# VH-VL binders against q9p5m9: the designs that were tried, part 44

Target 1, 257 residues: q9p5m9
Amino acid sequence: MAKVTGLPEFEDLHTKRKWMLNHMAAAFRMFGRNGYNEGTAGHVTVRDPIDENTFWINPLEVPFSLMKPSDLVHINSDGEIIGGSKMKYNTSGFAIHYEMHKVRPEVICVCHVHSIYGKAFSALGKPLDMLNTDCCVFYNNHGIYFDMDDVISMPEEGRRTAKGLADYKAVLVQNHGIMTVGTTVDEAAYLLSLMERSCQIQLLIDSATKVGERKHVHPTRAKAIRENADNPVGLYTAQQPNFLYEVACSNGELEII
Below, E stands for the ipSAE of ESMFold2; O stands for the ipSAE of OpenDDE; V2 stands for 0.75 times the mean of E and O plus 0.25 times the DockQ between their complexes.

## First folded at step 25 (VH-VL)

Design C4 (framework fv_ebronucimab; at its last look DockQ between E and O 0.04; V2 from the best seeds 0.00; counts 0 for: pae O 12.5 > 2, off the site)
Fold by ESMFold2, look of step 25:
Structure C4 (fold): chain C 257 residues (1-257), chain A 127 residues (1-127), chain B 111 residues (1-111)
Amino acid sequence: as target 1 above (257 residues)
Amino acid sequence: EVQLVESGGGLVQPGRSLRLSCAASGFTFSSYAMNWVRQAPGKGLEWVSGISGSSGSISYADSVQGRFTISRDNGKNSLYLQMNSLRAEDTALYFCAKSGFEYTYSGDWGSYAFDYWGQGTMVTVSS
Amino acid sequence: QSELTQPRSVSGSPGQSVTISCTGTSSDVGGYNYVHWYQQHPGKAPKLLISDVSNRPSGVPDRFSGSKSGNTASLTISGLQAEDEADYYCSSYTSSSTLGVFGTGTDVTVL
């Protein structure tokens, strides 16, 4: 029996960090279970709750499905490892994520994966259409970045990606996949899985053009749905069934704090 | 074997133009950003200009902005620098340099350090 | 372009260690881990020694190492050899330009 919990409060920031690392590891396990992994590609950065100018990131060689809190790497804004696991991580990927954390200090978590439908849809160079009520959280709330991999420097790439993100919760990264942000790990991770499913659904609908004509959610209704659905506590809550499932499957490697 | 061979240097009068070329071999040219770096006699290194693999991003040092134009022809594995309105302070040995960054379809990201350099072509601007 | 500050020269005896500093600002050395080191022998093109603060490319002896603290990066040559006598340049990405900047250069003398 799964249970859903609200956003917890913590007695001290050490406990909050432990909670955050368990949720970060669980998000990776969910990504692995859902098939969002691609070799060593994909990374998540989370702002440290104690020292807000430092971050946690996944190591390069630990499979998403096997991620533990103890595998996560603590790094400063310069990318130097300052704690946690001492394993290698993707320094160029961090540079991209860091620009997003820098321009939007309220962003706690940035997720990026090379998932199948996100990659497929990102190759089309267009935004999602509002084809169902669930994807309306992305109405005027996701952007596109076209110029990935054709830059002179990694910080330039990060700044251009951040421009595509703007004030939104998500950006489609051309030929790469999906990037989402959140004020919790759970918010960003849930939005990532929702964006991936939205890409899948739209590709299925677009492949069925001989079956019938597409119907869109009207912009006025899409706006109203987004205003209600783009709710950090609600999005955190929506992720809790996934979190609880991964804890249950972890054989004690993940904890509920 | 990675090779970068610059050509097109020479003695020119102030206000005139030169076009430098860099012939590349031994790597997939279009996958890498390319740069021009110069070194005046007895002085240090100065970054002149850079261009991304597809030419989608181009940048210039302030000292050459508006006078120099970087370009590449990926079909000929060649990098170019068109230098107009040359000044005495442009006198330098001009190096072609390859960035180590390689785009792969797996999304692996490398370093923009200059891992290979040519031997340079000398440009002297004097009356 | 701004320049990164390096000492004009350093010297050491064979087998000793020398350290070359490369001092910038929070907009370059202090803000990013894109600090690189190049070795240049007289009349030759530069060669990459260290990338991204501390990474040593294949073929570079392990006596060369790099580090960074705050706005200062450092190249250390341990076990100094005669062939290490050369000019050394650091470089860094800078947020003020999409191009990077080079340091002023350091002449290493083996006594």
Scores: ipSAE 0.005, ipTM 0.529, lowest interface PAE 10.3, mean pLDDT 87
Fold by OpenDDE, look of step 25:
Structure C4 (fold): chain C 257 residues (1-257), chain A 127 residues (1-127), chain B 111 residues (1-111)
Amino acid sequence: as target 1 above (257 residues)
Amino acid sequence: EVQLVESGGGLVQPGRSLRLSCAASGFTFSSYAMNWVRQAPGKGLEWVSGISGSSGSISYADSVQGRFTISRDNGKNSLYLQMNSLRAEDTALYFCAKSGFEYTYSGDWGSYAFDYWGQGTMVTVSS
Amino acid sequence: QSELTQPRSVSGSPGQSVTISCTGTSSDVGGYNYVHWYQQHPGKAPKLLISDVSNRPSGVPDRFSGSKSGNTASLTISGLQAEDEADYYCSSYTSSSTLGVFGTGTDVTVL
């Protein structure tokens, strides 16, 4: 991945918040564009840059494709709405994500969707194979959460999911879907879309085994690719085409800050 | 002002059928999920059934599943409960209750509080 | 479809504070912040008192408050008044049936 100069810097945290919320809304629109919307399932949490003990989350009944910054809900660590939209949100989802934010304080954004290929692949209960260079960002950099059979509290589910995530950037939740994390919304969102595509690609390859044998990226090469690709600036940059696309299509609802 | 008025209650024998109605006014009926909640004499509240604004999602309590049918006519601002194979334990005051948040999509629409209730219609099932 | 557990009765003198508990499971009270409280006077329909654990609708006095910890939600009535004598019901969303569930109800008596 090409190296870039850096992430945007803001002297005013309110402006930074606005920036984050626009990128958050854009991420949802991208998710919608890619067909990741499943009813009211799926949510993104973002740590607030002003009050770091609070978070932003998407409302329950807003299609991903129509998400606006003004639709996003500001909540504290107890799940109480303290600003933004007053719409309902997935409290269970927040409970899970909050545990992940606690374990990984550097994580600013957690993304989770019920996308088709993520769900399908996660049902296999195995990690991704390194079958292409793009997915190598996940080489020893994604986990699996297997244990969804017990009736447990949402916080406990969050803790278990966090264990599966470990210090990685993504976790496959068995029979459930994909979860990614990032230091920016863009990083997490890009990784989520990449993971979804990676799942799709592997399923395609696996279905074509009668035509030919699968070839893996060599572990040494995969490792090198990950070390180069798994950086906050590069991953943020990788999301910018998607962000700009959504801005262009938003009829002014999204803003470049 | 929001108003909910139930009707159709009465005395029936076990095994018989009864149809309840709820006339709604004062809000955009089709934008809200509607619910039936019943209360047996001297007992607590029991959620019976719910239906989303577009009727795209419906839920029943286990106790009435297969016997009761909830429906709505958004053109008439009306909610209905068709009760078949009535039992003595179905004896209760049946309330029409409005969900407190606009919810037009499928999902956990049942998670919303009931912000308005009718006065109820009494159903008595006795031999 | 099990009910949420509430104390059968709670009593207090005027001006006192009383608390009603509502205990469920990780599938309802413990799993969601969709806990609601209703007040019902004799012969009347229930009235929404608290929504979403702690949200107080307009018109509800601030002496009514809600909270939740673990699988137990609580309604607190401070400055108890004679008019507060009523039945109180909690409710929550249950993931098992995607349906609401009510508590067993609590009779609040003002002594």
Scores: ipSAE 0.000, ipTM 0.504, lowest interface PAE 12.5, mean pLDDT 91
ESMFold2 (binder alone), look of step 25: mean pLDDT 90; pTM 0.927

Design C5 (framework fv_ebronucimab; at its last look DockQ between E and O 0.01; V2 from the best seeds 0.00; counts 0 for: pae O 13.7 > 2, off the site)
Fold by OpenDDE, look of step 25:
Structure C5 (fold): chain C 257 residues (1-257), chain A 127 residues (1-127), chain B 111 residues (1-111)
Amino acid sequence: as target 1 above (257 residues)
Amino acid sequence: EVQLVESGGGLVQPGRSLRLSCAASGFTFSSYAMNWVRQAPGKGLEWVSGISGSSGSISYADSVQGRFTISRDNGKNSLYLQMNSLRAEDTALYFCAKSGTEYTYWGRWGSYAFDYWGQGTMVTVSS
Amino acid sequence: QSELTQPRSVSGSPGQSVTISCTGTSSDVGGYNYVHWYQQHPGKAPKLLISDVSNRPSGVPDRFSGSKSGNTASLTISGLQAEDEADYYCSSYTSSSTLGVFGTGTDVTVL
């Protein structure tokens, strides 16, 4: 197995693209492994490293657990398929994500799934409590947004969601689920899984309040943890065990680039 | 019994400074965020500033940003508001308000419910 | 400077029910379930009446209830009593430049 020492650098952007697509596919497999698949809901968009006005997105009908780099769809800003697979993708999902990419150009990857605990917790319309050290990366670093009561266009939904995301790394869309962003696929994917687990943990703790009081991470410590953890290299690195696991289980379908 | 007692209010001219204090008792002071909320005569409530119990996180309303400084001394169970460059529009009754339990940390003090309030101290800025 | 919109005044006879609306946007009232209500009698400090849209603190009569739909939160006072005559303020978080925001306030009169 390759050792991770930081963010990889590529002299060739085509190689970088290949790298990104493999990590993107791996992220989906992780999502599938974690049970985040809900029909055709959920999607990841990645800004192409060669043509930055274009994006990669997952097809509609491929299970997360079976995602291959060759399944990913290359689309332009108008949503037209320009490469990759020719499978259909969630056009509404892209419309939403595209607005987020526009508002935050530094964001390379946007992840969105309809996972169980994200959906459940988002229905409360409240931010996460800092109930463990792992979730502290979200300390003052995640948003909440609710905008399901109006009939609006998907682009408008994207703009509103982006507003909720603000400059944070994650947003809980009320009654909908989790969205995360990152400068790498791995960052966004890791944050998504972390957010999901954080939601799960909080729901468990909240359900246990009859047997004990909730204890919060000390705010000073929470802040310190966020400041230390919320960096591109660290978050990328945090995803590598998951990536390597998926590679190992992929029977050669995923590559370490 | 939770008690909050504000002091330091008075009449000042525009451009002057004033320092408000709030003496707290009846609860673990350092465990709660504290806030200043003001109310101009005959007007509504306006959130001014908040400070966390232990993190040192601070937030201000735009109307006072750069002019007011909130601080606390947990050893003295005291909350302070240093008001500089006072304006006529700063004229108000200033309340010390205790946030509820710190169970949500997302950096927005105005999101907290204020479960206890002082009686306020009056600040009048007039030439 | 932005405030949540409340009716200027609401009135009712003893025993009646009155409702105070608090209207914001998806960036505040609609975006979060952090809507709180305060009661303020003349010359007195505000008192927390309802927290988190519908939570009633200890000591608050059950005739006070809160709800929210879309961008509008509501405080309902059932069985209106003379002592309920006061100003009522809603509050929430806003993603605007002001972190905390209060409503414009509603004067409740018992006829």
Scores: ipSAE 0.000, ipTM 0.485, lowest interface PAE 13.7, mean pLDDT 89
Fold by ESMFold2, look of step 25:
Structure C5 (fold): chain C 257 residues (1-257), chain A 127 residues (1-127), chain B 111 residues (1-111)
Amino acid sequence: as target 1 above (257 residues)
Amino acid sequence: EVQLVESGGGLVQPGRSLRLSCAASGFTFSSYAMNWVRQAPGKGLEWVSGISGSSGSISYADSVQGRFTISRDNGKNSLYLQMNSLRAEDTALYFCAKSGTEYTYWGRWGSYAFDYWGQGTMVTVSS
Amino acid sequence: QSELTQPRSVSGSPGQSVTISCTGTSSDVGGYNYVHWYQQHPGKAPKLLISDVSNRPSGVPDRFSGSKSGNTASLTISGLQAEDEADYYCSSYTSSSTLGVFGTGTDVTVL
């Protein structure tokens, strides 16, 4: 991925970190509002803008809908808590995401949730069909990670997930859910909600009876849509209505930086 | 208390076979990857083979690939190593080793380091 | 590389500090934070001493510490005692295979 142009510019990196943490917390609140939470499952990792060998992750027990920037946990590559909140986090989730960040250094944010339709569709072992124009951002741009939970080593699972992702923006994690990546929190979060909705729509279509033939978006049009839509600045922009809504609903717990 | 007890070692001629066993107790055997590690007399440690908790992932060192077969029986809490076409360089003390990583609903938890080792069983391959 | 390089031996007097190096490549020690250290007394099975570069399992004295810089991991014994006389092995995960690799081993002698 090329360096993103037109994103907010920051006077110093501490301001950039504050901006990133507010956007990360807002993404969680959007996920909670949309019902993507599942107990303590689901993780987002974001590469720190100041020390790029360190990461931020959500705490294990804070509800997505109540996430604050101050709840987020700053961890080093060994999984040690070095800042932010001191709350417990999912070390296995970090290990998997860390392999992704390592093999794709341009990836700033990795999102993974156990959402209902993503989880359901991931059990089918097949890619999404291009059944509407919105999901075409995933045309030749999402992969499948087959069930590799039974591995000898934790880095092995992360590597196999990364291979399933290839150079794509999303992967269906078989029997598990969905994972998206981005050069911003907003890019990855928007793609996550879009993939979840795409899974829902396809399952609804697959469940329909005695209606007309399924009509696919023609591959040449799907490709053109993907090339226009898979744009980091555009995807960041597409998420801003959600971000602003969550800030407005946060009773001052989130800030626009 | 975690216990790992190897057996099945002995003196054999080159080209013959042996089957090693490791009896495990004191932990939920099926939740952990298991490994065989060997040490030739006066030499260092060599990772021979590993097997995941449900046997879905199996790996071998290049030196034994195609000759050794790792397996486990989770109903009997037992790990096995079938060693075929034995060579003099296979002479070693063979250890059964437990990975520290536990499979849970929330993912895998803990370290992949070998937190418990058996006493070893000696295999001598000599003409 | 198919093995991690350690010094053949190190020695120290009681109460001194000794450091054992474990040198690999960007494909193992340098690329991952899954370096482990094992202590092996003569005639005994190895015992886990340090996991994941610097984590000290319960029951391991705090005089043992681990660190990593670049492609080299280090085990430090800060207050050497007679019972620390043993062989020490590092191990690391490697990107080239599911199985990891052990270091060549270091014989620690307490003078």
Scores: ipSAE 0.013, ipTM 0.537, lowest interface PAE 7.7, mean pLDDT 86
ESMFold2 (binder alone), look of step 25: mean pLDDT 90; pTM 0.933

Design C6 (framework fv_axatilimab; at its last fold request DockQ between E and O 0.01; V2 from the best seeds 0.00; counts 0 for: pae E 17.3 > 2, off the site)
Fold by ESMFold2, look of step 25:
Structure C6 (fold): chain C 257 residues (1-257), chain A 130 residues (1-130), chain B 107 residues (1-107)
Amino acid sequence: as target 1 above (257 residues)
Amino acid sequence: EVTLKESGPALVKPTQTLTLTCTFSGFSLSTSGVGVGWIRQPPGKALEWLANIYSNDEKYYNPSLKNRLTISKDTSKNQVVLTMTNMDPVDTATYYCARSGFEYTYEWGETWGSYAFDYWGQGTMVTVSS
Amino acid sequence: DIQMTQSPSSLSASVGDRVTITCLASQSISSYLAWYQQKPGKAPKLLIYAASSLQSGVPSRFSGSGSGTDYTLTISSLQPEDFATYYCQQSYSTPLTFGGGTKVEIK
């Protein structure tokens, strides 16, 4: 198995694209292994390293657990397939994700899943509490999108979700799930799994209030942890054990670049 | 506004015990992850770390001086006290107290790092002579 | 104990010059490195923490870089108020240790 390497640099952008697509496929396999899949729901968009106005997205019918780099679909800003796999993809999902990429050019990857605990917690309309040190990366670093009962188009839905994201790394989409962003696929994917686990842990704690009182991480400590933990290289590195595990389990369908 | 101020004697005789008090405002040692340290500087020389104390009452001492140093806090008065025994003329220096933070490590019980000393007192000159 | 070797011990420079100061740790300190400025008769002032993070209120002409054992403080365009002694300090492990200082003087 390959060793954790930190954030690589590439002289050849075609090699960078290949690296990115392998990491994107591995993120989907991790999501599938962790049970974040829900039928054809869930989408990840990644800004292309060669043509920064174009994006890669997962196809509708390939299981998360079986995703290969060759399954990924290359699309332009209008939603037209321009390369990669020619398979059908979720055009509404892309429209929403594109608004995020548009307002924050530094965002390389947007992840969204309909995972169990993210859906459950998103129905409460409140932010996560800082109940352990791991979730403190989200302290003053996640928002809430309140799904209102007004008429909305897919680009308008994307703009409203982007507003809830502000300059944060994550948003809870009310009654829907989790959305995270990153400057790498690995950053966004790690944050997604961490937010899902944080939702799970908080729901368990809230269900156990008759057993004992809740203890919060003090806001000053939570702020300090967030400032240290919310960095692109660190979050990329934190994802590497998951990436390497998925490569090892892929029977050669994924590779380390 | 965060401030720290050192107080104590300006002159100490050899073999006597030095007691310095750091009185601070604008923060509390009840806040997790916050500490206060003592640093000295002999005239014309580099800075030398002496001791740190953190909100959880963990204490760290420079091992070259550890049997001579005691650090304590009084959170109700916003004070940290440094005691240094058996003073010698080589201990003549300006003594500073400063606020220190710490960074969370990924594993509890491992080496505890601090950010830096982000706010310093004005310093107090202590001369050791007969 | 982690020894911090700072170089040069002194330098002379003119207003507007680009100045660099180097700090070498005897072992990796993983960017737990701070830089301080000290003027005569005054307490040190924090400039840079975590190797490269600029302390609030410090002019952007100051920058820090490096990793592992090798760290650098850079002043991109020296100003009259920057003539001072500069110290690095590691906070990776106790005992906390400082470099020997670099005196920056007007030429």
Scores: ipSAE 0.000, ipTM 0.384, lowest interface PAE 19.4, mean pLDDT 85
Fold by OpenDDE, fold request of step 29:
Structure C6 (fold): chain C 257 residues (1-257), chain A 130 residues (1-130), chain B 107 residues (1-107)
Amino acid sequence: as target 1 above (257 residues)
Amino acid sequence: EVTLKESGPALVKPTQTLTLTCTFSGFSLSTSGVGVGWIRQPPGKALEWLANIYSNDEKYYNPSLKNRLTISKDTSKNQVVLTMTNMDPVDTATYYCARSGFEYTYEWGETWGSYAFDYWGQGTMVTVSS
Amino acid sequence: DIQMTQSPSSLSASVGDRVTITCLASQSISSYLAWYQQKPGKAPKLLIYAASSLQSGVPSRFSGSGSGTDYTLTISSLQPEDFATYYCQQSYSTPLTFGGGTKVEIK
């Protein structure tokens, strides 16, 4: 059974896979609960713990709120379905994420959604301001992909997005939305929801105040907060209330591993 | 109807610079994602990509020839120009310009660009000889 | 650079035959593979893009398949006008590269 605090350890990789898939499904349910579902848009990729050259991805047409572990699709690096569900998945989503996984091999999970405030804020083409302590995990720790005006190939978009992400935990894709990464599903998912809320908060503040009236977290403090908050264990732990909530509401479709 | 046509000298002396112009119609390099590329083919041999230029003025070159190649566009004239310096007899080939960056759409509505070449000029033979 | 290896370099076939041409990439190209037909003295003609998508106006007897590094062009029933040289081309990354070609000749 996974611990509420700390990163769980598994001797059996099959159990680890099951754990990851349940947390992946729970992440989607959280996304759905938060209203991030926009048609068939949005996808999450997770590197498989057994065959690390393969990935899990959500199916194209399953609502986030209804996601089950059994709905998730197992694909190889070539995009071929090798396990899990046989449902269609967003091939472009995988192509883009795959480029990111290649550049950031330590990344286990990539999350992308077309959420309201992420989309809205991404249209401004600027980074987040440090307007509260919670968002400081993104202090000099998120990028922007600006060049979305031209129609390009999927791999190229992936490569460009990866460049925007750099070594950060998140990237704002201009006129598109939020993308986050993590060493666990929970880390990436938590960061995504946090980024979304951060965008929302900033848009509210920007609407309510002039630039000179906004109070920013001091850069020194923001940096310190990021350094403390941006760790795998803490970020995993931060997601656990959401995970447990989804488990409790899942009517047995999700389980604690 | 999309058309492309290459123009330039048929004969170039060694060490001279080749300048080729591609004039096209039926599309515009002001359109997002659209590009034009140059491909050459020595007699009886395979195709070799040289360079591409896109609407946003992004340029890509074959690294093996990059130091010799320059590609540019004039959107208003629907022209793309390729220059190749220090020509050698080995560069004797038919030179093609072709459209790249055409779009394709998935069933879920996403549109993406292809770097394949869907329309080609007839090609122009360039002979490098003393 | 991504190398594209076509096989065979040439083949002889008869009208009505099923013809298969293979293209092997030196690395995965994620289905960013195009097939061209070229007749003597003419420019190449796009047949297939994105590994399996048929270009508009191309007869349905042409089909493309494959993934990763291995791709195949199939002519289900060879027609007289199909005798030509065929090339594959990857568009996954620059430099764009072509296969060595496959000449389809009359048996």
Scores: ipSAE 0.692, ipTM 0.866, lowest interface PAE 0.9, mean pLDDT 95
ESMFold2 (binder alone), look of step 25: mean pLDDT 89; pTM 0.919
OpenDDE, look of step 25: ipSAE 0.000; ipTM 0.479
ESMFold2, fold request of step 29: ipSAE 0.000, 0.000, 0.000; ipTM 0.414, 0.375, 0.390
ESMFold2 (binder alone), fold request of step 29: mean pLDDT 88, 88, 89; pTM 0.913, 0.915, 0.917
OpenDDE, fold request of step 29: ipSAE 0.682, 0.656; ipTM 0.861, 0.859

